VH-VL binders against PH domain leucine-rich repeat-containing protein phosphatase 2 (PHLPP2). Designs and how they scored, part 5

Target 1, 249 residues: PH domain leucine-rich repeat-containing protein phosphatase 2 (PHLPP2), of Homo sapiens (Human) (q6zvd8r785to1033)
Amino acid sequence: SHGLAEMAGQRNKLCVSALAMDSFAEGVGAVYGMFDGDRNEELPRLLQCTMADVLLEEVQQSTNDTVFMANTFLVSHRKLGMAGQKLGSSALLCYIRPDTADPASSFSLTVANVGTCQAVLCRGGKPVPLSKVFSLEQDPEEAQRVKDQKAIITEDNKVNGVTCCTRMLGCTYLYPWILPKPHISSTPLTIQDELLILGNKALWEHLSYTEAVNAVRHVQDPLAAAKKLCTLAQSYGCQDNVGAMVVYL

## First folded at step 21 (VH-VL; from g01 with heavy chain M105Y)

Design k02
Fold by OpenDDE, look of step 25:
Structure k02 (fold): chain C 249 residues (1-249), chain A 120 residues (1-120), chain B 107 residues (1-107)
Amino acid sequence: as target 1 above (249 residues)
Amino acid sequence: EVQLVESGGGLVQPGRSLRLSCAASGFTFSSYAMHWVRQAPGKGLEWVSVISDNSGHIYYADSVEGRFTISRDNAKNSLYLQMNSLRAEDTAVYYCARDRLEWSYYFDYWGQGTLVTVSS
Amino acid sequence: DIQMTQSPSSLSASVGDRVTITCRASRDINNYLAWYQQKPGKAPKLLIYYASTLQSGVPSRFSGSGSGTDFTLTISSLQPEDVATYYCQQYDSYPYTFGQGTKVEIK
C-alpha cells in the first residue's frame, strides 16, 4: 500500500508528479516514481505517463536490474522528444519484484534516479538512502566533469544558469553537461524493511532522512504519512512544491 | 546477421579530405544511433562521433570537432564520415559501430574498419 | 576526462588458467562500463556491458565484476581462441574513454 501527497506551497502550479502501481508486470511487482520539473509541469506529467510502460517493456527484455532500469531512463529520455530539448525533469523510479537471484529473499528493490528526487528505505527503524544526487553542489566529481567540459557555471552553481543538476531527463540542449544516466541501486528486501519514502527536492531540503523516517514509522495510514511529511516540510518553511510518497512494505 | 562494412580509407596528404562510408545490413538501421571509433596503429580506441537515428543528436570528439562531419542515409543503410583538414594524428583504422541504445554510448556491433593514413 | 587504466598491459597464461584483467576509472562511473575483445586484424567484440552483464553469444567463461572505480574482467578457463587484446570502456560521461588494452597470450 502507498500514500501520496503533493502540495504546491506558495506556487500557483504543481511541477511534481508521481507514479504508483501496487500491481505491476502482471501483478508480480510494484513500481513507484516521482518526477520534479522544478518550474515546468510538462515533463513530469509526460514521465508520469510514460516511464511505467517503458519499464514494463524493459523488464520483459532483461532480468538484470541495472540493465532494465538504465534502459528505462534512456528510452524515456528519448521519448521526451522536442519537449525534452530545453526542459528537464528529475526522475525517481522504485521497482519491487520477486527476487529470483536469492532464494532467501522474497523481494528485491531497485531504485534509479536522476535529478533531486530521492528514495529512502526504513530498515530496522533507520534510514537507508538509495539515491544519489548528481549536482554541482553535492557531487564534486560531477562539478569537475562539467568544468572539464568547459561548461559555464553561474554564480548560483547552475550549468549555463539553467540547472544545478548534471543528471536529468531532458535538457538535451545542454549535452554533454547534462546526462540522462541514472544512479542505480538494488537491495534485497528483508523483514526489517518497514517502508519506503519517495520525496522531491523540496522535501529533502527541509527534512533529514532520519526525521522523515521517525515522522512516519508509527503512522498506520500511508496517505496520512505522506501528508504528514509534506506538512512537516511546510512547517519548516518550505514554500515550493513538495511531494512525498510513502510505501508500506 | 548484423553487418557493418567500412570503406573509403586510403593514403592522403595532410590538409586533404577523405570520406568514409559504412554499409549496414542485418538490422533496422534507421532505429539505431551510429558511431565512429578510431584506432591508431598499435594504439587504443578513441571515440570520434555519433549520430542519432534521426540525426537529431550529433556530437564529435574535441579532436575532430570542426573538421569531421558525420551523416547518414537511412534509405541506403549507410553511415558517412567526411574528414577535412586531415592531420597525421588522424591516421587510424576507422570503425563504424552501432550503439545498442541511443544515449548509451557502448557498442554492440563493430565493422572491420577501414585504414586511413595521413602522411606527407 | 575520465582515465581508464587497465592492468596488466599484457599477460601470458596457460590454457585452462583463470585470467583476471582489471580496469580502474579515475572517478566513479556508476557501473557504466563495457568490456571488448579484439583479435588481431578483427573488429572489436562486445563482451560485457553495465560492468557485469554478459553480451548474448559470449561464452560463460567470461564474467565482469566491480563497482565504482574498480572493475574486473575474468576468464575462468582460458581457451586458445581467447588470445586477443581486451579493452574496458566507460560510458558514464563524455568523452567516452577506453582503457589502453590488455594483451592476452597463451604460453
Scores: ipSAE 0.944, ipTM 0.964, lowest interface PAE 0.5, mean pLDDT 96
Fold by OpenDDE, fold request of step 26:
Structure k02 (fold): chain C 249 residues (1-249), chain A 120 residues (1-120), chain B 107 residues (1-107)
Amino acid sequence: as target 1 above (249 residues)
Amino acid sequence: EVQLVESGGGLVQPGRSLRLSCAASGFTFSSYAMHWVRQAPGKGLEWVSVISDNSGHIYYADSVEGRFTISRDNAKNSLYLQMNSLRAEDTAVYYCARDRLEWSYYFDYWGQGTLVTVSS
Amino acid sequence: DIQMTQSPSSLSASVGDRVTITCRASRDINNYLAWYQQKPGKAPKLLIYYASTLQSGVPSRFSGSGSGTDFTLTISSLQPEDVATYYCQQYDSYPYTFGQGTKVEIK
């Protein structure tokens, strides 16, 4: 089961969209996603509608979690470019599927992301980050990478004045500074795993992983949990669009 | 069977031009991004250029930007590299390579290469 | 640019030996690493991609491991046909650099 909450900030436009399919790939898995276009509404919505279909196709072509997940992002990026999409979006995908390789685990979780959306697993009451933030501010190596490639960094800390992200879906014209290659992590799920939290940049800028986990681990309703996270972020001064999804495991 | 066959290499003087070709067979050529990768004699490998399936995405290494032009003819299953203003440091075996998936930039099939020697 | 450093530059081993080649990236490359085999006078051949995924048709004696900056290619039992130069390549970001190569010979 899952709960989703999205709250608009001062911009009055929801630039965050989410994907939630409790039944995926012929009912043997589940997929959850979050997309943040920062200032655009179009691309997150498009990804919400298309990303799962791409994933389904790639899962059918490969049983390797790294391969099908990476390909999902690259194919999606390609499709955006072919369509002439000039906008970009952060993208986070969480795929839960049966894992027969480990007798101790019935399911495995694969997480992939570009941009600033993150997933956090609650394991034994403690947060386990599963994502990497690809921004000039949060990743010094990425910042150096784009500088080495002679990117123009504006005063507001954006690559060519377009985005603070160094990896995202879309903005194909900003190659080679902006790349579609996601961070990918995979872990077997155990009885110690309680829930999964998906959040956008705004959420994680205002809540620590520990605070987020502590806030929701005793909430019975995942929707209530998601709302609580967004409300907490706002109470701490979040003025941007905030999105949270809580998946009970 | 996937096959890539390069041709057009040879000995040229600095400042001259040369056009390389790569003939592809055994797969749907028009569905794949293609690359050129070169290897100087006794040295390692250097990525040179990429062209997407529909030629919508083209990019060059800094070392060849402005001098080399990558192109393709999907009807002829052919990849090309027009090399102008050749330099001694361009001496290498040039390989055409298939990208496993556009934007991935790892190569699942390579040709045997064609030698380009730039010397006065 | 990301520097890829292989070790050793060359090695000689006996048939049946376990052989390991290492590749170090100058920064985290998020497991976007491939291994290639190049026999003398031949085209490179893809062995491993995404650090540990075996390319179809490649013998199971080849395996890849590692994460972050440190990666390893292993030949569990060296065969005569494995005489070649092996290259690692990062495809995390432009300009997609290769290691300098490791020459593997049979004693």
Scores: ipSAE 0.953, ipTM 0.971, lowest interface PAE 0.4, mean pLDDT 96
Fold by OpenDDE, fold request of step 26:
Structure k02 (fold): chain C 249 residues (1-249), chain A 120 residues (1-120), chain B 107 residues (1-107)
Amino acid sequence: as target 1 above (249 residues)
Amino acid sequence: EVQLVESGGGLVQPGRSLRLSCAASGFTFSSYAMHWVRQAPGKGLEWVSVISDNSGHIYYADSVEGRFTISRDNAKNSLYLQMNSLRAEDTAVYYCARDRLEWSYYFDYWGQGTLVTVSS
Amino acid sequence: DIQMTQSPSSLSASVGDRVTITCRASRDINNYLAWYQQKPGKAPKLLIYYASTLQSGVPSRFSGSGSGTDFTLTISSLQPEDVATYYCQQYDSYPYTFGQGTKVEIK
């Protein structure tokens, strides 16, 4: 089961969208996603409508977690078409499927992301981050990469004044500084795994992984949990679009 | 079977131009991004250029930017590389290569290559 | 630019030997690594992609491993037809650089 909360804050529009399918791939798996366009609502909505279908096709072609997930992001990037030329979006995708070695006894979780949306697993009451944020601020290697390629970095630490992220879906006009290649991680799920939290930039800027886990670990309703996270972020001064999804495992 | 066949290579003097072609067969050419990769004699491999399926994405290595032009004709299943202002350092076997998936930039099929020699 | 450094530059081994080639990236390439085989006078052939995934049709004696900056191509039992130069390639980011190659010969 899952709960989703999205709050516009002081903004006049919502640029965050989410994907939640508790049943996926003939009902044996589940897919969860979060998309954040920051200033545009077009790409997040497009990704919300297309990315699960792409994933379904790719998992039919390959059983390798890295392969089908990487391909899902690249195909989705391509499908953005003209809209993706100047617009960009963060994208987070979590895929839960039966373990290939023993489908009857265990599941595996594959997480991929570009941009600033992140997933955190609660394992034994502790947060396990499953995402990597490729940005000028958080990744010195990426910062150096774009500098080496003669990118214009503005005073507010943005590539060409557009984005701080060096991996995104869309923004093809900023190639080769912005790339659609995601961070991918896979982990078997165990009895110690309690829940999964998906959050956008605004959520994680205001809540630590530990705070987020502690806030929702004992909440019985996943929707209430998601709302609690967003409300908590706002209480800490979040004024931007904030999105949270809580998946009970 | 996927097949890529390069042609148009030869001996040219510095400053001259040459046009390479790559004929593709055995797959839906219009659905794949295509690349040129070159290899100097006895040396390693160097990525040169890419063109997406609909030509919407084109990019060049710094070493050839402004001198080379990549293009394609999907109706003819053909990839092209117009090379202008050729230099001695452009001497290489030029391979056309298929991108496994657009934006991935690793190559699952290569042609046998065509030799370009730039010498005075 | 990301530098890809292979080791050794060349090796000679006997048929049936286990052969290991290493590739080091100058920074983390997030497992966006491919291995190619190039026989003399022939086009490169894709062997491994995403560091450890075997390309369809490639013999199972070939395997790839590693993560981050250090990667390895292994031939579990060297065969005469494996005489070639092997290249690693990163496709994490432009300009998608290759290693300098490792020449494999039979004793």
Scores: ipSAE 0.953, ipTM 0.970, lowest interface PAE 0.4, mean pLDDT 96

Design k02
Fold by ESMFold2, look of step 21:
Parts: sequence; structure tokens; C-alpha cells
Structure k02 (fold): chain C 249 residues (1-249), chain A 120 residues (1-120), chain B 107 residues (1-107)
Amino acid sequence: as target 1 above (249 residues)
Amino acid sequence: EVQLVESGGGLVQPGRSLRLSCAASGFTFSSYAMHWVRQAPGKGLEWVSVISDNSGHIYYADSVEGRFTISRDNAKNSLYLQMNSLRAEDTAVYYCARDRLEWSYYFDYWGQGTLVTVSS
Amino acid sequence: DIQMTQSPSSLSASVGDRVTITCRASRDINNYLAWYQQKPGKAPKLLIYYASTLQSGVPSRFSGSGSGTDFTLTISSLQPEDVATYYCQQYDSYPYTFGQGTKVEIK
């Protein structure tokens, strides 16, 4: 089961969208995603509506999780077309499926992301980050790449004054400064794996991984857990759109 | 059977122009992004340029930006590279290459190549 | 730019030998690594993509492994037709770069 909470904060519109499919690919897998357009609501909604279908097609072409997750992001990036020319979105996708080594008895989790949405696994009560933060502030190697490609880093720490992200779906006019290639992490799931937290940038700017896991670990209702995360972020001063999803494993 | 056949290479003086062609067959050419990749004699490989399936995304290596123009004609299953203001360092075998998936930048099929020699 | 360093630059081995070639990236490229074979006088041919996935039609004696910065191409039993130069390529981030090549010869 899962719970999703999204709060607009001080903004009058919500530019964060989420995807949850507890029954995917003929009921054998599950898909969860989070998309953050910063100031646009259009791209997150497009990705929310289309990205699971792209994944479904790609898993039919390959059994390698790196291959089908990377291709899902690249195909989704291409399919944004004109809508993705000037607009971009952080994208985070989590796919749970039977483990290919012993598919009848265990599952694997594969997480792919561009941008600043993050997935954190609770394993034996400890947070395990499964995504990479593609931002100028958090990733010095990406920041250096962007500088070496002669992008302007404005005083507010944005690529050409547009975004703090070094990777996104869309924003194709900023290629090659902004890239669509996701970070991909895969892990087998065991009984030690209790829950998965998806959150946008605003959530993780205000909560540590440990705080987030501790806040929700013993909450029985995943919707209540997700709302608790958003409320905590707001209580710590978050005024931006905040999104959280809690998936119980 | 996928085939890519380059043509149009030859000897040319510095500062002159040359146009390369790549004829594609055995696949739906209009569904694939296409690339040029070159290899100087006795040297390694260097990516040159890409054009998307509908020509909506075109990009060039810094070494050729402003001098080379990639284009395609999907009705003729053909890829082109117009090379202007040629320099000695442009001497290479030029390969037409198929992107496995637009934005992937790894190449699942290559042509045989066509040699371009830039010298006096 | 991400520098791709191959080792060794050349090697000689007997038919049937196990051959390994390494490729090191100057930064983490996740699994965005391809291997190409270029036989003398011919175009490159894709062998491996995403570090370990074998391209269709490539003999099973070829395999790839590694992630992050360190990658290996292995030929489990060298054959006469495997005489070639082998290149790695990263495609994680622009500019997309190739290794300098590893020439494989038969003794």
C-alpha cells in the first residue's frame, strides 16, 4: 500500500505530480513516481500521465533494469516534444518487480532519477538513499561539468538563470548543460525493507533522511505518514510546494 | 538487414567544402536519430554530430560547430554532412552511425566509412 | 571532459586464452559505458552497452562488467577473428568520449 500528500504552501498552484500503480505489467509489479516542474505544472502532469506506459513498453524489450529504466527516461524525454523545449521537470521513478534470480520468492527495487526528487528506503530502521541529487549545490562534479561547458552560473546558483538542476526531463534548449540521463540504482528487497519515501526538493531541504524515516516508520496509515512529512516540512519553514509519498513494502 | 553506406569522401584543399552522404536501408530510417563519427588516421574515435528523426534536435561537437551542417531526407533514407572551411585536422574516415535510441549516444550500427583527406 | 583510460594499450595472446581489457573513467558514469570492436580496415562494431549487456549477434565469449569508474571487457576464449582494436565509450555526459583503444593480437 501507499499514501501520497502534496501541499502547495504559499503558492496558488501545485507544480508537483505523483504516480502510483500498485498493479503494473499484468499485476506482477508496481510503479511509483514523483515529478516536480518547479514553476510549471504542465510537464509533471504529462509525465504522470505517460511515463508508466513508456516503462511498460520498455520492460517488454529488455529484462535488464538499467536498460529499461534508462530507456524509459530517454523515451519520455523525447515524447515531451515541444512542451519540453523550454520547460523541464525533475523525475523520479521507482519500479518494484519479482527478482529475476528467484522471481517466485523475492522482489527487486529499481530507482531512476533526474533532478532533485529523491527516494529513500527504510532498511532495518535506517535510511538508504537510492537516488542522486542533480543540483549545482549538491553535486560538485555536475557543477564543474556545467561550468566546463561554459554555462552561466548566476548569483542565485542557477544554470543560465533557469534552474539549479543539472539533469531534467525537458529543457532541451539547454542541452548539453542540462542532461536527461538518469541515475539508476537497483537493490533486492528483503524482510528488512520496511518502506520507501519519495519526496521533492522542498521535502528534503527541510527533513534529513533519518528524520523522515523516524517520523513515518511506525505510522500505520501511509496517507497519514505522507501528510506528517509534509506538515513537518512546513513546520520547519517550508513555504514552497512539497510532496511526499510513503510506500509500505 | 541494416545497411549504412557512406559516400562523397575524397581529397580536398584546406578552406574548401565537401558533402558526405549516407544511404540507409533495412530499417525504418525515419524512426532513428543519426550521427556522424570520425576517426583520424591511426587515431581514436570522435563524435561529430547528431540529427533527430524529425530534425528537431541537431547538435555538433565544438570542433566542427559553425563549419559543418548535418541534414537528412527521410523520403530518400539519406543522411548528409556538409563540411565547409575544411582544415587539415578534419582529415579522417567519417562514419554514419545509428543511435539505438534518441539521446542515448551509443551506436548500434555503423557504415563502412568514407575517407576525407584535407591537404594541399 | 570525462577521460576514458584503457589498459593495456596493446596485448598479444594465444588462441583460447582469456583476455581482459580495462577502462577507467575520470568520474562516475554509472553504467553508461559501451564497448566497440574495430577489426583492421573495418568500421567499429558495438559489442556491449550499459556496461554488461551483450549486443544481439555478439558471441557469448564476450562479456562486460563494472560500474561507476572501473569497467572490464572479457574475451573468455580468444579466437583468430577477435584480432581487433577495442574501444570503450562513455555516454553519461557531454562531451561523450572514447578510450584510446586496446589492440589485441594473436601470438
Scores: ipSAE 0.762, ipTM 0.880, lowest interface PAE 1.4, mean pLDDT 90

## First folded at step 22 (VH-VL; from k02 with heavy chain L101M)

Design m01
Fold by ESMFold2, look of step 22:
Structure m01 (fold): chain C 249 residues (1-249), chain A 120 residues (1-120), chain B 107 residues (1-107)
Amino acid sequence: as target 1 above (249 residues)
Amino acid sequence: EVQLVESGGGLVQPGRSLRLSCAASGFTFSSYAMHWVRQAPGKGLEWVSVISDNSGHIYYADSVEGRFTISRDNAKNSLYLQMNSLRAEDTAVYYCARDRMEWSYYFDYWGQGTLVTVSS
Amino acid sequence: DIQMTQSPSSLSASVGDRVTITCRASRDINNYLAWYQQKPGKAPKLLIYYASTLQSGVPSRFSGSGSGTDFTLTISSLQPEDVATYYCQQYDSYPYTFGQGTKVEIK
C-alpha cells in the first residue's frame, strides 16, 4: 500500500504529480513515480499519464532492469515531442518486481531518476538514498560538465537562467547541457526494508533523510505519513510545491 | 537485414567541400536517429554528428561544428553529411551508424565506411 | 569530458586462451557502457551494451561486467576470428567518448 500528498504551498499552480500502481504488469509488480515541472504543470501531467504504459511496453522487451528502466526514460523523453522542447520535468520512477535471481521468494527494487526528485528506502530503521540529485549545487561533476560545454550559469545558479537541474525529461532546446539519461540503481528487498519515501526537491530541502524516515516509520496510515512529511516541510518554511509518497513494503 | 552503405568519399584538397551519402535498407529508417562516426587512419573512433528521426534535433562534435551539416531524406531512406572547409585532420573513414534508440548514443549497426582524404 | 582508458593497449594470446580487456572511466558512468569489435579493414560491430547485455547474434564466449568506473570485456576461449581491435564507449553524459582501443592478436 501507499499514500500520496501534494501541496501547492504559496504558488498558484501545482507542478508536482505522481503515479502509483500497487498492481502493475498483470499484478506481479508495482510502480511508483514522482514528477516535478518546477514552473510548468504540463510535463508532469504528461509523464504521470504515460510513463507507466511506456514501462509496461519496455518490460515486455527485456528482463534486464537497467535496460528497461533506461529505455523507459528515453522513450518517455522522445514522446514529449514539442511539449518537451522548452519545458522540462524531474522524473523519478521506482519499480518493484519479483527478484530475477529468485523470483518466487523475494522482490527487487529498481529506482531511476533525472532531476531532483529523490527516493529514500528505510532499511532496518536507517535511510538508504537510492537516487542521484542532478543539480548544479549537489553534483559537482555534472556542474563541471555543463560549464565545460559553455552553458551560461546565471547568478541564481541556473543553466541559462532556466533550471538548476543538469538532467531532466524535456528541455530538449538545452541539449547537451541538460541530459535525459537517468541514474539507475537496484537492490534486493528483504524483511529489513520497511518503507520507501518519494519526494520532490522542496521536501528534501526541508527534511533530512533521517528526519523523514523517523517521522513516518511508525505511522500506521501511509496517507497520514505522506501528509505529515508535507506538513513538516511547510512548518519549516516551505512555500513551494511539495510532494511526498510513502510506500509500505 | 539492416544495411547501411556510405558513398561520396575521395581525395580533396584542404579548404574544399565534399558530400557524403548513406543509403539505408532493411529497417524503418524514419523511426531512427542516425549518426556519423569517423576514424582517422590507424586511430580510434570519434563521434561526429547526430540527426533525430524527424530532423528536429541535430548536434555536432565541437571539432566539426560550423563546417559540417548533417541532413536526411526519409522518403529516400538516406542520410547525408555536407563537409565544408575541410582540413587535414578531417582525413578519416566516415561511418553512418544507427542509434539503437533515440538519445541512447550507442550504435547497433554501422555501414562499411567511406574514406575521405584531405591532402595537398 | 569523460576519459575512457583501456588496458592493455595490445595483447597476444593463443587460441583457446581466456582474454580480459579492461576499461576505466574517469567518472561514474552507471552502466552506460558499450563494447565494439572492429576487425581489420571492417566497420565496428556492437558486442555488449549496458555494460553486460550481449547483442543479438554475438557468440556467448563474449561477456561484459562492471559498473560505475571499472568495466571488463572477457573472451572465454579466444578463436581465430576474434582477432580485432576492441573499443569501449560511454554514453552516460555528453560528450560521449570511446576508449583508445585494445588490439588482440593470435600468437
Scores: ipSAE 0.764, ipTM 0.885, lowest interface PAE 1.4, mean pLDDT 91
Fold by OpenDDE, look of step 25:
Structure m01 (fold): chain C 249 residues (1-249), chain A 120 residues (1-120), chain B 107 residues (1-107)
Amino acid sequence: as target 1 above (249 residues)
Amino acid sequence: EVQLVESGGGLVQPGRSLRLSCAASGFTFSSYAMHWVRQAPGKGLEWVSVISDNSGHIYYADSVEGRFTISRDNAKNSLYLQMNSLRAEDTAVYYCARDRMEWSYYFDYWGQGTLVTVSS
Amino acid sequence: DIQMTQSPSSLSASVGDRVTITCRASRDINNYLAWYQQKPGKAPKLLIYYASTLQSGVPSRFSGSGSGTDFTLTISSLQPEDVATYYCQQYDSYPYTFGQGTKVEIK
């Protein structure tokens, strides 16, 4: 089960979208996603409508979690380009499926992300981050990469004044500085795994992983949990679009 | 069976031009991004250029930018590399290679290559 | 640029031996790594991609492992037909660099 909350804050539009399918791939798995276009509302919505279908096709072609997830993002990126999209979006996908590699494990979780959306697993009451943020501010290696590639970095630490993220879907005109290649992690799920939190940039700017987990661990309703996270972020001064999804495992 | 066959290599003097061709067969050429990769004699591999399936994405290595031009003719299942202002350091076997997936930049099929020698 | 450093540069082993080639990236390449086999005078052949996924048609004696910056190509039982130069390649980011190669010979 899952709960989703999205709040526009002081903005007049919502540029965060989410994907939630408790039943996926003929009912043998589940997929959850979050997309953040920052000030663009179109691209997140497109990804919301597209990425699950792409993932479904890719998982049918490969049983390797890195392969089908990486390909999912590349195909999605290509589709956006074909549509003439010049804007970019953060994208986070979480795919839960039966674990065929480890007989001792019932399910496996694969997480892939570009941009600033992140997933956190609550394992034994502790947060386990499953995402990596590729940005000039948070990743010195990426900062160096784009510098080596002679990118123009503005005073506000943005590539060509567009984005601080160096991995995104879209923004094809900013190649090779912006790449559609996600961070991918995979972990067997255990009895100690309680829930999964998906959040956008605004959420994680205001809540630590620990605080987020502690806030929702004892909430029985995942929707209430998601709302609580967003409300909490707002109470801490979040004025931007904030999105949270809580998946009970 | 996927096949890539390069042609057009030869001996040229510095400053001259040469045009390489790659004939593709055994797959839907128009659905794949294509690359040129070169290998200097006795040396490693160096990525040179890419062109997407619809030519919407073209990029070059810094070493060849401004001198080389990649193009394709999907109707002829052909990939091309126009090489201008050739230099001695451009001496290499030039391979055409198929991108496994657009934007991926790893190569699942390679041609046998064509040798380009730039010498005075 | 991301430097890809292979080791060793060359090796000689007996038929049936376990052979290991390592590739180190100068930074984290997020498992965007491929291995190629190139026999003398022949086109490179893709062996492994995404660090550990075996290309279709490649013998199972080949395997890839590793993550982050350190990767390994393993030939579980070296065969005469495996005499070649092997290259790693990162495709995490531009420029898409190759290792310098490892020449594998049979004693």
Scores: ipSAE 0.933, ipTM 0.959, lowest interface PAE 0.5, mean pLDDT 96

